# VH-VL binders against q7v0g7r236to464: the designs that were tried, part 1

All scores and structures are predictions.

Target 1, 229 residues: q7v0g7r236to464
Amino acid sequence: WQTNMPTREKTNFKNQFINDKLISAQKIALSNDAKLLITPEGTLNNNFNLNFKSKIRMLAGGFRNSKNGLRSSLLGYQIGDKTYSSFIDKHRLVPLGEKIPGFLNIFSRGLSAVGGIQPGSDSRFFKWKFTQPLAIAICYEITDGFKIRNAVKSGAELIISAANLDPYPRKLHYQFLSLARVRSIENKKDNIIISNTGPSGLISEEGKIIKLFDPNTEQNDVVNPNFSI
Structure headers, positions and changes below count from the first letter of each chain, unless a header shows other numbers; Kabat numbers aren't used for antibody chains.
F is the ipSAE of ESMFold2-Fast. E and O are both the ipSAE of ESMFold2, at different seeds. Each is the mean of both directions, binder to target and target to binder. V2 is 0.75 times the mean of E and O plus 0.25 times the DockQ between their complexes.
Where letters were taken out, [cut] stands.

## First folded at step 1 (VH-VL; framework fv_flanvotumab)

Design d1
Fold by ESMFold2-Fast, scan of step 1:
Structure d1 (fold): chain C 229 residues (1-229), chain A 123 residues (1-123), chain B 108 residues (1-108)
Amino acid sequence: as target 1 above (229 residues)
Amino acid sequence: QVQLVQSGSELKKPGASVKISCKASGYTFTSYAMNWVRQAPGQGLESMGWINTNTGNPTYAQGFTGRFVFSMDTSVSTAYLQISSLKAEDTAIYYCARDEFWSGYYTDAFDIWGQGTLVTVSS
Amino acid sequence: EIVLTQSPATLSLSPGERATLSCRASQSVSSYLAWYQQKPGQAPRLLIYDASNRATGIPARFSGSGSGTDFTLTISSLEPEDFAVYYCQQRSNYPPLTFGQGTKLEIK
């Protein structure tokens, strides 16, 4: 008789835990009349599938396999989906000839620590069925105003900033928040910030914080009903 | 090593149907979208749309709904284009081309193309 | 729909000369523009993706530049095998994905 859990069973337990948390998050979102549920970067593990049909449109931070290796993504789930039906991959924001500012080297190290992550397309424009187009920045991507501006020029009505700031100093959390405010102001669009334990909230098109969530809050932040989605 | 091989040329009468195949080899079929591009004699390239090989969902460009159907079979790494109720204006070379899909709406450029299938619709 | 307009329609040059081909979009496509070469009787071949990145196996004489609505493909010194039709393509708005009408590069 052994009590040791083999790797496959450990993975199944982990997936069950994530599924249970998502069910809870969706129940909370629906009880607040939310139209969209957004989770932070890296919430779902690789090859994750829901063990239930989604009851709400969801953008979940996670990973997907591509021909070029593992990609960090926001995965789109429509109502009724068990697996994602849309995605947008994280892209490297440092073009040829542009140096990474010193404080952003920590974000670069964090991405390297994940290992095997490949950059995707540099487009930050995301369009869903039955929703308005979105401009999406995943962690480091918030520093590239040109790409976010291009998504807004293409028709994006809202900016979504998703991050995992757990490994970074508090100073960088506030720099992330400041950059999100700048993106909101320069594009005249609201910005929803979602992070694991760092700042999360809603920023107006004037750069004002409308709602700020406690850093200890779970990964179940809700889109403001003032946004048409 | 990576290649797309299309079925042979077809000569059809108006009102008939045709089904063109595009067989992929040398890569993971489901990691790339399959696009269809038409080129009428002496004309330029015209995008018809694509099929998401990960989900099986087709997306059609304007003008290519109804008579045109994109499908696939993952077990044989093959994409298909079916055209029903053929008209003279459907005479063209039809190409398949692979594209790395992203967000389902924005993709990388077409790096590998099939050799093309000539469909001639006689009067 | 985003319309891509290529100019000139036909460009007649000799081997060794520099070729400059233009592609103009009806609205911004950011950097999401590709260039293809097509020789008679052959499928198109990818030359440039994301406005300026050379595809695998493409000679250094081919270069792309531009962003937004104005793009250029440059061939620094024409080789005999470069005489073909060239197409630009946008992937910023998909669907509809659109191609330009083509520029025919012919030997003088």
Scores: ipSAE 0.000, ipTM 0.416, lowest interface PAE 16.9, mean pLDDT 72

